# VHH binders against Trans-3-hydroxy-L-proline dehydratase (lhpH): the designs that were tried, part 19

Target 1, 355 residues: Trans-3-hydroxy-L-proline dehydratase (lhpH), of Colwellia psychrerythraea (q485s0)
Amino acid sequence: MTKNIAQAAVKFEQWQPKIEQESYLTINSLECHTGGEPLRIITSGFPVLKGNTILAKANDCKQNYDQLRRALMFEPRGHADMYGAIITDAERDDSHFGAVFIHNEGYSSMCGHAVIALTKTAVESGVVARTGDVTQVVIDVPCGQIYAMAYSHNNVVKHVSFQCVPSFVYAKDQQVEVDGIGMVQFDIAYGGAFYAYVQASSLGLSLVPEQQEKLIAYGRKIKQAIIPQFEINHPTTAELSFLYGVIFIDDSPNQDVHSRNVCIFADGELDRSPTGSGVSGRIALHHAKQQIVLNETITIESILASSFSVRAIETVCFAGFDAVIPEVTGDAYVCGKGQWFINAEDPLKYGFLLR
Short names: E, the ipSAE of ESMFold2; O, the ipSAE of OpenDDE; V2, 0.75 times the mean of E and O plus 0.25 times the DockQ between their complexes.

## First folded at step 5 (VHH)

Design s73 (from b0 with S31Y; framework vhh_6qgx_2; at its last look DockQ between E and O 0.01; V2 from the best seeds 0.00; counts 0 for: pae O 13.3 > 2, placed apart)
Fold by OpenDDE, look of step 6:
Structure s73 (fold): chain B 355 residues (1-355), chain A 124 residues (1-124)
Amino acid sequence: as target 1 above (355 residues)
Amino acid sequence: QVQLVESGGGLVQAGGSLRLSCAASGFTFSYYAMAWFRRAPGKEREFVAAISRSGGSTFYTDSVKGRFTISRDHAKNTVSLQMNSLRPEDTAVYYCAAKYGWGYPSTPDQYDYWGQGTRVTVSA
């Protein structure tokens, strides 16, 4: 028996790949979550993506490095609900940096939980120089330029607010027949991505962890039913012309909270956060329905009771659509650091998902 | 109602100077990068200059670098374009544009609001 197991155990941490004997790719990350939704920030080791736009970079990743997406997002390095960000050069001159978002199905146009975490960690790490208690962070993402503000106290970011892209209602009072579910009523709105918004109660769904499998199943079915029946066209960017997810809405058990929602996106991922882009589209929807006024803040909580605050701060005309500018507020946490090894000889090197 | 109102255009001789001004109203000025575009007769609208939301950064098309200066006044909700050493090829209708965000792209499709334009004519 090892007399000093503590000392012996530390040797595991000292393990290094034998680069002279085996071919390894090493990728480092900062592990975060926003409201419980994970964000793996890829910090080094990933190939430099090519292109002048974030979308082009995302496409380069898709075409040339998608196996690395899988390696990082899928088992055993990740899980079915993993989310990541590849940091890139900025697209615009006055942006600090860019980000390509990745998940279990592929690539995302926008994610608010990621923006919040990126903003917080960019300021706290020094990627963006701190400018007092409030620091501006500008990030280029696939859907456009995001303006964020980090609010600090004693050199710790306490919360982040970001202004999202013009958000608008795309379709109201739509219906689709879904096999095994019935007629589903929904609205479609854009907040950096297109979402179908559904009242959970109309389908007998409860937005609680105990029904997560049912929510995922229903969300996937509804999404798949809508896609062939309803054409979605972004007015300016063809690459954004698709239904990203389904958001179920319900009352919150907390009376002080406006509502609860659960987003099912990608290939059946359940967002643990309120979904930043989701609440952005949602606030546009509420505004259009005259359920909220400008600058009215509402709190939306997730299935985990984590919350975002959201308000429409301005109305704008966006490519013919009546739109609003959402401001979303939340907080994130760093929960770890990762170093990931991809052995060329590993038959499972690019990951897998068992569902 | 959103308005961008340009002023300051006119006829000037080559080598002369003009100062264009754009007055913004009906939207939160500080949330928008501002830009100037121009359209010459028979040509497409082209980027001239832009200034970031904060005013800390500026960008110019190559043909006007060193001659034109863009600035903004947050207190007055105005953006200006000082044009020096004007050339006949600078003859155009100049448009003020606003884009939500900090970035200032050279393509017009990302700008949200536009003025009606002010005509600048530079004689040889």
Scores: ipSAE 0.000, ipTM 0.247, lowest interface PAE 13.3, mean pLDDT 92
Fold by ESMFold2-Fast, scan of step 5:
Structure s73 (fold): chain B 355 residues (1-355), chain A 124 residues (1-124)
Amino acid sequence: as target 1 above (355 residues)
Amino acid sequence: QVQLVESGGGLVQAGGSLRLSCAASGFTFSYYAMAWFRRAPGKEREFVAAISRSGGSTFYTDSVKGRFTISRDHAKNTVSLQMNSLRPEDTAVYYCAAKYGWGYPSTPDQYDYWGQGTRVTVSA
C-alpha cells in the first residue's frame, strides 16, 4: 500500500515539480546570515541578467524581472527586511564572480554583510580554491570590485575581511526639520552607499530591540525629510546618486566596543548587522574628524550585539574627495539551503508584506 | 554569455523541405520557452512557432500550421523547426528566440534572447 506514514515523509522530501508542470518556476538558494542580517544567495533558476556591468545587470533585473525579487524577498518565501544576492558572471577577468543585491524595496549598490557571507560560501563550496588558511575572493558588485579575505581553520571560514570602495564624507553638520521629531543634525558619508548619520541620544532613541518600531519610524521620517532638501550626486556614477538610509549612532553598554549603530535603509528596513557599507562611511567620518588614525581598528556593535571591526588602511583622493579605503571584518553562518517554487496559478505568487 | 546559434538555412525549391536548428548555451535551457520568428525583405518580424519549456505545448502562426513542426531536445539544448511544403512566401531570415519563465507567446517583445538568424530562400 502507498498509505503509510513513514513513506509520506520520504516522498515529501523527494518531491519537486516535474518539468511537465510548467506552472512552476524553481529557484535555488543558500540561506545565510551575517551578524543576524539574512542573505538569500540565489544560485540557480533565476533568469540570466543582461549587461556588461553588475550595475547594468541590476538595472535589467529591475526593468524586466522585478516581480521575482518581490516573490523571493516578500512573504511567504521571505519576510520584512529580507535581503538577497543574485549570483552572476564576473564583470572583470580578475574577479571570481558577480552579485546583484536585492531587498524588500529594490536594489542596493553595496552590501557588506552580503560580501562577508558570499566570501565564506565561495571558499567553503569550492567556487574559489582554498589557498591555505587565507584565501582571497574578488567579487564584482554594482559600486565596483571588492577584495575579500577568508580566514580558515580546519576547512571552516571563521572570519572574513574585505576592503570597501573609496569611502568619503559628503557633507558635515547639516540640519533638517522633521515633522513630529523636530530639528535633526546629520552628516552624510559614502561607504558604497550614501547614509545620513544621526546621534540617537539627541532624539531620545535607544539602539535596542525593544525600540525597533520607533527606530524604523524615525529613520523613514528623517530620510524622507532629507531627500527633497539635499541633493546627492555620486562623483562618477549617476545611478549611485541617492540616499540609501539613516544610521543611528550611540555608545554601547559593552566597554569592549567603540560604539553601536543601527541602520534603517530603503523604506524602513532594519539591518540586524552593524552594516558593512555603514561602518565604512563611519570610519571615513572618524578619519575626516581626526578621531582615528590609519590602521586603528574600532569595533562597532549592532542592535543584536553582533559586531564588525573596521579600520582605514589607506588614504586616497577620489574625484576630489579626501577618501579612505576601509577594511571591514565580520563573521557569517550558513543557515540552510532553499528550493523555492513560484506557481503561475498562485494568486499570492509575488508575495506580500505585513509588519 | 547567452548564445543562440541558428543553422540549416539555405536555398530550396517550392514544395521542398528544410530543417532549422538552434543551439542554445549560457542558461538553463529547461527554464526557457523557445520560438522561431522570421523577417522577410521589407517586412517586420513575424511570429512562426513557439514551444513551451517542457516541450509539451506548441503554438503556430496560421500560415505555417500543418507544414512546420517545432520541437526541442533538452539533452542537446536545441530547438528545431522542420519546414515542409515550403512556399516562396516563406522566404525570410529565421530567428531563434528564448523567453524565461511562464508562457510561450507570439509577441517578439516578450522574448529575452535572440540569435543572429539564418537565411531561407524558397524559389518559385
Scores: ipSAE 0.536, ipTM 0.841, lowest interface PAE 2.2, mean pLDDT 92
Fold by ESMFold2, look of step 6:
Structure s73 (fold): chain B 355 residues (1-355), chain A 124 residues (1-124)
Amino acid sequence: as target 1 above (355 residues)
Amino acid sequence: QVQLVESGGGLVQAGGSLRLSCAASGFTFSYYAMAWFRRAPGKEREFVAAISRSGGSTFYTDSVKGRFTISRDHAKNTVSLQMNSLRPEDTAVYYCAAKYGWGYPSTPDQYDYWGQGTRVTVSA
């Protein structure tokens, strides 16, 4: 006979793979978001990645553990717009730690929303010891070394600023014919990744959540049209020589901010944040067009009305480009902790996307 | 940095015993299956024995079954190979190897990390 189960929820909570079972891998994570964009920070269970650089570690993951990336990014453990970071040893002697960024299409060179979340949680976890109201965190990422600052009030991190790598205009006033859309005007800039920047209104697009499917479809089409027509060459690092995404720009309905950014990247992911590397490339464009001066801060919204602030703090020459050093400011929130099981016997262990 | 350091090799008379040890550092030991391989002069790496992440499963090449015992100690982060009834044919450099995740394969190319080896010489 069926009987009431005392403390049933506690019993479910105590479930663990049996010690005699070798079919499970267990991956632990800290779940965050920055302006609505998720970051799954892989904290344990993942293999040590080989390589002397963050790019080499990302390549090791791609060559030897890409199925784990899919298992953690795709359904059922993740979703079509999931984003993650694998914590690694630093590449450089003067960095605190390194990070490999993962998502549904693979790997990215830079992720501003991830830098903000990693910086805040590194200070909150004690990985980097507090040095008063401002604590510096230095992170090695695929595109280079990121200098971030955690700003605390009463021992609570209130916001994070980071300096992006030298950011520059790659090409201005380009155009391409896109099937189903017509002629598309764009600029290409680098802010840790290469983006094509497109005025949304010129294509009849509105940067609102209700148009997310159309924005994704257009972003994919435009990216695919640009790739065969335009050669993207990173001046010092061949592995970074690719167009990462398309960023749509428009005015914001909020009169208190400069504008709105919506980035379509990876395999049709829509960034819920304003895209840190994207606003970095954008400030390089504005500076090159003489629309802003050094240390002039602008605030850029995401599709969710979350915001980053950005300014160009310095001009530099980078491998023949007139570049700037952007500073991006935002905040992040820890929203969960995860324990994820991957069973060798599960026919769906490497995940799937239904879109 | 990941490091596997073998010890316990040496010269031993046929019929004798020797215990190899491999100290692991720079990774979480319990995430990795461990194995011993060997290489005689002029030959490729040959599988000897493997042990699962938990230590609950072991596998041996046919020529060493009943004579060799692989074990692991999670408290000390070591894997060991007890070699009894040694034969001259067991003469080789013995390598410790680690593989992340599922399985304990006999194919050397599937292993992620390797030690530098310890020489075992069995005299007639």
Scores: ipSAE 0.469, ipTM 0.821, lowest interface PAE 2.5, mean pLDDT 92
ESMFold2 (binder alone), look of step 6: mean pLDDT 89; pTM 0.909

Design s78 (from b0 with S54T; framework vhh_6qgx_2)
Fold by ESMFold2-Fast, scan of step 5:
Structure s78 (fold): chain B 355 residues (1-355), chain A 124 residues (1-124)
Amino acid sequence: as target 1 above (355 residues)
Amino acid sequence: QVQLVESGGGLVQAGGSLRLSCAASGFTFSSYAMAWFRRAPGKEREFVAAISRTGGSTFYTDSVKGRFTISRDHAKNTVSLQMNSLRPEDTAVYYCAAKYGWGYPSTPDQYDYWGQGTRVTVSA
């Protein structure tokens, strides 16, 4: 019995599409997570994206290969709230490589959890030569160039820090009436994306996995109620002038951390991590309210009790806003390697979502 | 950076043979169908031959069928065109082309990347 099972397992493991099976495309990936938020790093088998900038490459993917984003992000290869990065050549001579960010609903201009995972894997794989216990990784993303630091012990990257974009408070102490919820109090801040920040306990919400569906439903309703009532204008980039999501804030069961965040972004996606752009907006809010000083670090937990540390390292004036430069620190883990087959004859080849 | 580099062109007498090669780099070779197109002086680019991503299927224009053979080597990331029984009408610049995904069409605008071409001249 066991001998026959072992022989079958070996043959299953060795299986590859045959020459006669021309209907199969193969795409390879490295599977990671940062605080529980997945990152499927697409390494080979994906089309080479055209354009002189990462933003142009993202647009090429959106226009010509969007069905492959769906195939990789949707079930059965992905899942609801799945996230990925397509590795590209660097845009700038002083950058190590580039990345296009993909998710269930489309493409992102910046993603902190992805930067953390990409930085760790770039150093551990040798894409970026190690410079002792601290190694700088420079990544081109659609919104620009990101500088990250990998901190190693015994040749293992233990944590990653990166500097976020100038982050600022857009509006404070706002209110909106939400059908089925009632009056909601919120602030709006920018930390690479605009979020509405809401106290979860004020709405009877708990930031726990058991309430994920309620958090998603409330996040969507609140976002939809705010958008027609409140104009958002990014001071320098019109394409960023939109409310990306809602971040629910509450106390943590863990007394060693400052607080807990749950981000509902895009069209009802739940971030398993503390949300890098979200905690960046949080530190700008806390600084503006005089609740923290420069270089004071706070630790913020996700719905899974995973954490990011964040501090404001500098104050800057950004288009008339009093802004800070956040530094976000987190940890990532490699969970596996994927080899993904897409069969032209499969009626479900581009995937599905049951949500 | 995607590159397709053709080689093997030259001068040959009618009835002779040439082997063209195309070296591919900068992409996952096994994910792309490969094709050869040619452009004769004063004419538009025309299809010659295509090979599927796996190498299991080939497609030829009628005028070269039985005379030309397309093949690929995944270990070397090359596609080749063996041209036998050459005719003066085969005189052209020959271009290597790559297309992502399924299909190996005969239409030039379906191909994503192109080489610079290699010249073939067949003397009468």
Scores: ipSAE 0.510, ipTM 0.817, lowest interface PAE 2.5, mean pLDDT 91

Design s81 (from b0 with S57Y; framework vhh_6qgx_2)
Fold by ESMFold2-Fast, scan of step 5:
Structure s81 (fold): chain B 355 residues (1-355), chain A 124 residues (1-124)
Amino acid sequence: as target 1 above (355 residues)
Amino acid sequence: QVQLVESGGGLVQAGGSLRLSCAASGFTFSSYAMAWFRRAPGKEREFVAAISRSGGYTFYTDSVKGRFTISRDHAKNTVSLQMNSLRPEDTAVYYCAAKYGWGYPSTPDQYDYWGQGTRVTVSA
């Protein structure tokens, strides 16, 4: 038997903003996560971004619509460490579509968890026609063109892999003195972004949710201590010449996986996923240290015990660096659909963070 | 250069205890996972216990879980195996093994360095 529906609930569900009487902007989204890291895919209602490249569109967003990034990423519509993607037209004729990546602090050039979620939703929605058990999705992002593969069983995408950009070791066996922590040993590698890689146990840290606050605090301090000591220059793209974050590495309580990663990026944001660009830098480090061979797959866990698999599929020379091409594999899930209202009269319309 | 030296083996009555120790030298001990494997006469090498490079995680084969405890001491560059409630089927040569980097697997071929072994004989 059907249960009676409360009349109040029906009327609440039917409510819509009275745009003739109040100034509302409405933005629509798909809500996803990859390994626990959220992705708010902005599908409509956001202003059309100008520029002939995805990078130019990201810059247009930053200059003219940054308040809308905050409205969508901050409370009450978003939260601390929120992540999103604005869907755009493709930059290249052989790409399916484009995406601008947004987060609490700003804009990113590459987002592996986003590529995984976007690839799955593109195939599931019919943006890209399914070609049997394996479907290629080509996405233009600020750092370039990304090739991803969606693997389907019974017309459901079960996992996604993508080829990351040439990934390389920038510095090895470095040390820095960090106020309140002491001497920290680290490596720096690039996997779409530059990260400092640090052994968590050497600092008394555990890669578990209970230590979230300490991981964020240490990640911030270590990043700020390293920046003055190292001039980071990306060989072909000046806008990528910065230390994005710190990745803490340790063993996992799950003996069946290789290791665990926890990334503290930007201004103390904690990645719930294993971090796609982070594991890409990891595989470059492991290859350079002769700890893995080409096509050897390792599984890396996040703070939530979600995992990415990663392997190096080839070696390349990239602007004088000995580099590898990583392949990252993960899963994504659609959690909901959003319809977000911004009332011009709301004094909190552009959001806030109270982490 | 690299050496792993086991000690503490011997003859013990069923239900008794032994503590095995492995002294490591010639490498950066804190960068290696450590494990104990054993080989009974006429049998293949089998996994016993492993400890992560940090010492924060341990893994045991089912037959020894609750009876054996693996531990490590970074200051002394040693790994130890405390063996309690010993059984005749625990009779074997026990080998210390070291694996560079992350992970503390149960697969013998993933370990880089091996000791010569110490014999444990459990009577009954």
Scores: ipSAE 0.356, ipTM 0.725, lowest interface PAE 3.4, mean pLDDT 91

Design s83 (from b0 with F59Y; framework vhh_6qgx_2)
Fold by ESMFold2-Fast, scan of step 5:
Structure s83 (fold): chain B 355 residues (1-355), chain A 124 residues (1-124)
Amino acid sequence: as target 1 above (355 residues)
Amino acid sequence: QVQLVESGGGLVQAGGSLRLSCAASGFTFSSYAMAWFRRAPGKEREFVAAISRSGGSTYYTDSVKGRFTISRDHAKNTVSLQMNSLRPEDTAVYYCAAKYGWGYPSTPDQYDYWGQGTRVTVSA
């Protein structure tokens, strides 16, 4: 038995579809996480996306290849709340590369956890040449150009900091009636995506894994109640003019951190990380409310007790808004390397979701 | 970036032969089906020949079956069209096209990338 098992394992490990097996498409990936939030980095086998901007490439993917997003993000290749990035050529001459962000519902304009994972993998893989223990990586994303710094020790990237796009308060002290919940108080801020920020305790919610279903349900209801009542217009880019999600804020059980964030984004997806674009909007809100000063660092924890550090490094005027440039710091890990086969004859080739 | 560069066009007498080549770059060649289309003066772009990702299957429009042969070389990232027994009606600009994934259809709208074209003129 043992001899046959050993022989089988070797043959299974060596197998891959051959070029003449045309029913198979092969897509390759690196598997990462940042604070528990997954990132499937699509490296090859995906169609080359058209457009001179990352937004245009995302639109090309949505229009012509959306079934491949579903195949990679849904079961059995992905799962509920799965997240990925499609690597593209840079949009700008001074950027190293670009990325289109994908998830269960669609496409996002900014993803801080992805920037952290992409920066780590770009330096460790040699996509970006190392400059000692600190290496700058510049990435084009749908909402703009992101500057990130990789901090290495013994050739391993331990921390990544990135500067988010100009982040600003869109609306403060708003309220909406939500069926089954009542009156909800919220602020809206932009940190690469628009979020509604809500105090969890005001609704009887706790930011713990045991309440994940209630957090998802409330996040969905609150988002859907805000959309018809509140028009969102991004000052320079119409494609960014939408409410991406709801972020619940409260005190952490851990007294060593400032607070806890739980982001319910898209169509009820729960971010396992503290949410990079979310904490970027948070720091803009705290600065606008005079609750923090420039260069003051706060630590924000996720539902899994993973953390990001955030500070506002400068103030800028952005299209008439009093904005800040946030710096977010976090850690990412490479979890695997994948080769994904999609067989034309598979009735489930484009995946499914059961949550 | 994605580039498809056609070559081998020119002037040839009826009954003669030409070999068109298309050099592909900027994408994973083995993930794309390849095709040739043509456009005669004052006419729509029409299908000529297609080849599957592996090169194991080909498809031709009826008017060129037996006269034209499509092939591909994965080592050189090239698709070729050998054109024999040329007729004046074959006069057109010939375009190389690439389609991601499954199938090698005759429909232009299903192809993702296109070359600039190479002109073929067949004299009587």
Scores: ipSAE 0.515, ipTM 0.830, lowest interface PAE 2.6, mean pLDDT 92

Design s86 (framework vhh_6qgx_2)
Fold by ESMFold2-Fast, scan of step 5:
Structure s86 (fold): chain B 355 residues (1-355), chain A 123 residues (1-123)
Amino acid sequence: as target 1 above (355 residues)
Amino acid sequence: QVQLVESGGGLVQAGGSLRLSCAASGFTFDSYAMAWFRRAPGKEREFVAAISRSGGSTFYTDSVKGRFTISRDHAKNTVSLQMNSLRPEDTAVYYCAAKYGWGYPSTPQYDYWGQGTRVTVSA
């Protein structure tokens, strides 16, 4: 037989677990990114999560299926800083669907880059019926209900805007001593998750890919120094009472943008996007400091020079806090589909992480 | 929402046959092992039969071996229990159950349960 490369390729492509190989679990996904931040949208083959709220479903996943999070987020199926969403039934009757957010270390309360990707793909896949050039998508996430708008041109979603949950300043002008760094000044704001906001230049940091290892190291040290010194309590939901990450802020070399954000979240994961929940907290800080007015749009860049636009569209009182409703705008791209096999016989079935 | 809907129960004389069916929806059927359990009047729930995700392996409690056959239809998302040579002691409410992942346990450590279908075997 002629060694025909094309014929060999077709046979490799047709490989599937055999019936005799009941050791295999198959999980399917849609692969996306928003501003360079990945989103593995888990579509089928994952267990149906139990609970009446998205928080309860996240807890069910954590208690009973956490090894599957590792398998999908870690190498060889995922990588360092990998991010995913598990699609769930809606929590509220007026929501289209729900999502549980997963990453290398665990579970997120909010993820703006995921909302943008989910909204675009929900409209383009027909999960939500298209209503002309603007289609509303309503998603239940662990921190609450998110209202998003998909803006289409020639039947392709070009932009997604979403209204974040009430966002507010938790603490201003705080400081902490960090071993190996010194005194660090920070603010804490909530935009679906609590972040400590730090001026990068005050620590000799630059928000560029070449400094990614230093940004990760500093972000981890600063987060761990803040946690024991500062009690964080979410006013209505105890499960949201934790510091999720550190956001480094600085000027951009691009004059067309307001500033640059780099988020180090969980256990040293670096967000490739401008961080949707992070820019939501930023606009709450800028409003509280009287640095912006309602409906004033600013553009914030990521470490990759991808951008989100954000504005405060209204002021609200949330559990005694002076809060704003942020509107975040970005774009997302579908970059693949996955079919992931987990073999009970594989000694590395639950993955590994070397960074 | 996850639903397991049992059907095929009824009244039958000793020595007769019944076929129970369970229609599954709201999850990836091929990722779940399926089982039948039963609860007799005044007793606790007991294991009857289980079938692996592929359908290639089955497990039965000793009292039904050779009389009952469990099967699954991946195209219809159904699991069935063919019950032959029925005895009065087979009288029970029969429950369909689903378990994600590897294994098909004979213990009631299943993730989802149906509401049950009643089987009455008269002497």
Scores: ipSAE 0.448, ipTM 0.803, lowest interface PAE 3.3, mean pLDDT 92

Design s87 (framework vhh_6qgx_2)
Fold by ESMFold2-Fast, scan of step 5:
Structure s87 (fold): chain B 355 residues (1-355), chain A 122 residues (1-122)
Amino acid sequence: as target 1 above (355 residues)
Amino acid sequence: QVQLVESGGGLVQAGGSLRLSCAASGFTFSSYAMAWFRRAPGKEREFVAAISRSGGSTFYTDSVKGRFTISRDHAKNTVSLQMNSLRPEDTAVYYCAAKYGWGYSPDQYDYWGQGTRVTVSA
């Protein structure tokens, strides 16, 4: 009988951990995506991270709770290329809250897709009091303080813009020999993280889902070839002195957008969004090459044809670099809520990846 | 000195074909997206087709999809428009245009040719 099955389903739904009999950790989350890139916002149940800065809290997580990052980002709770944020107390008195960014391989200094999702959900959940149709949200992240604007209609946040950190060109017109690929020409720019920017068509690559595996393979090889031959030094923060990923750039089949961006970051993870820190570095490159003027907006697509808009709103001098302040705009969606149980007796409690 | 020089226009009967060419000089051709626009008598200039700087992406207005093909040759600094199954409504002056940067949207183009006339008879 369908009625008997329905009654059983309700009872399964009411299952709860037997706290008196078993040792477990319960972690709660809000599940989001920005342009297809997932964000598991960890809201409660995670241990309190120690340190006076978000960067210090990320280091505390790495040293003392890294197995919980794995549990949440790996299967069966997460998946390959999974991304998350741990909500923290603000580092600065004028910030609303803080976030530590986590993924399959570790920790990120900046994540634009996460800022967009965090801003939307902070306003919609009442973490930040709404100030009419436009609400400012200030978030502390490992690379600094981020100012975001939530644009609301009928109490729903439709768009989020944020000001990225000072973004600049680190190196132009560089070359590296890559085994199995040949000579690769690249630029390096910083938009909250350092990326090598490569024209996809110069390597016979197309920025389409059908070439996902080739893009990942090439991105990993190019990153591995650049690292030993090119030293990266962040001018003020040594912990940010590393090449985070490779961004493939090319034209879009959609005439209504400027271009397409595909980011292969960390150890071969593919960003489903246009990459917020990546488009921030892109606008710095375009400005440095005199290809755009201040306040000129361009739209950049992801491999999924989701888009971010970006413009340079100001020029600044940052530690001797000619830099710009990018403004990135995108949309996020809430796709679920999670309650995750980690049973001390589960031999697979900390997860696994089969890729 | 930047120059875009179109050629290949002429008179053709409905159902026929023409191939237009645009020779580019005075700029780094590989850094520019290229496009074809047309202007019929008494009308404003309209977008026809575009090709990305790499040649990997093309875009067409709906009225020419499946009939026209845009291509580029970096060795010759040339853009071509192959026009098949021509209709009297395709009668216009055809202009080559160049846009700096990664995108090839039909909005602002930086450089324009003088045009080549295509006349399609019934």
Scores: ipSAE 0.000, ipTM 0.138, lowest interface PAE 18.0, mean pLDDT 87

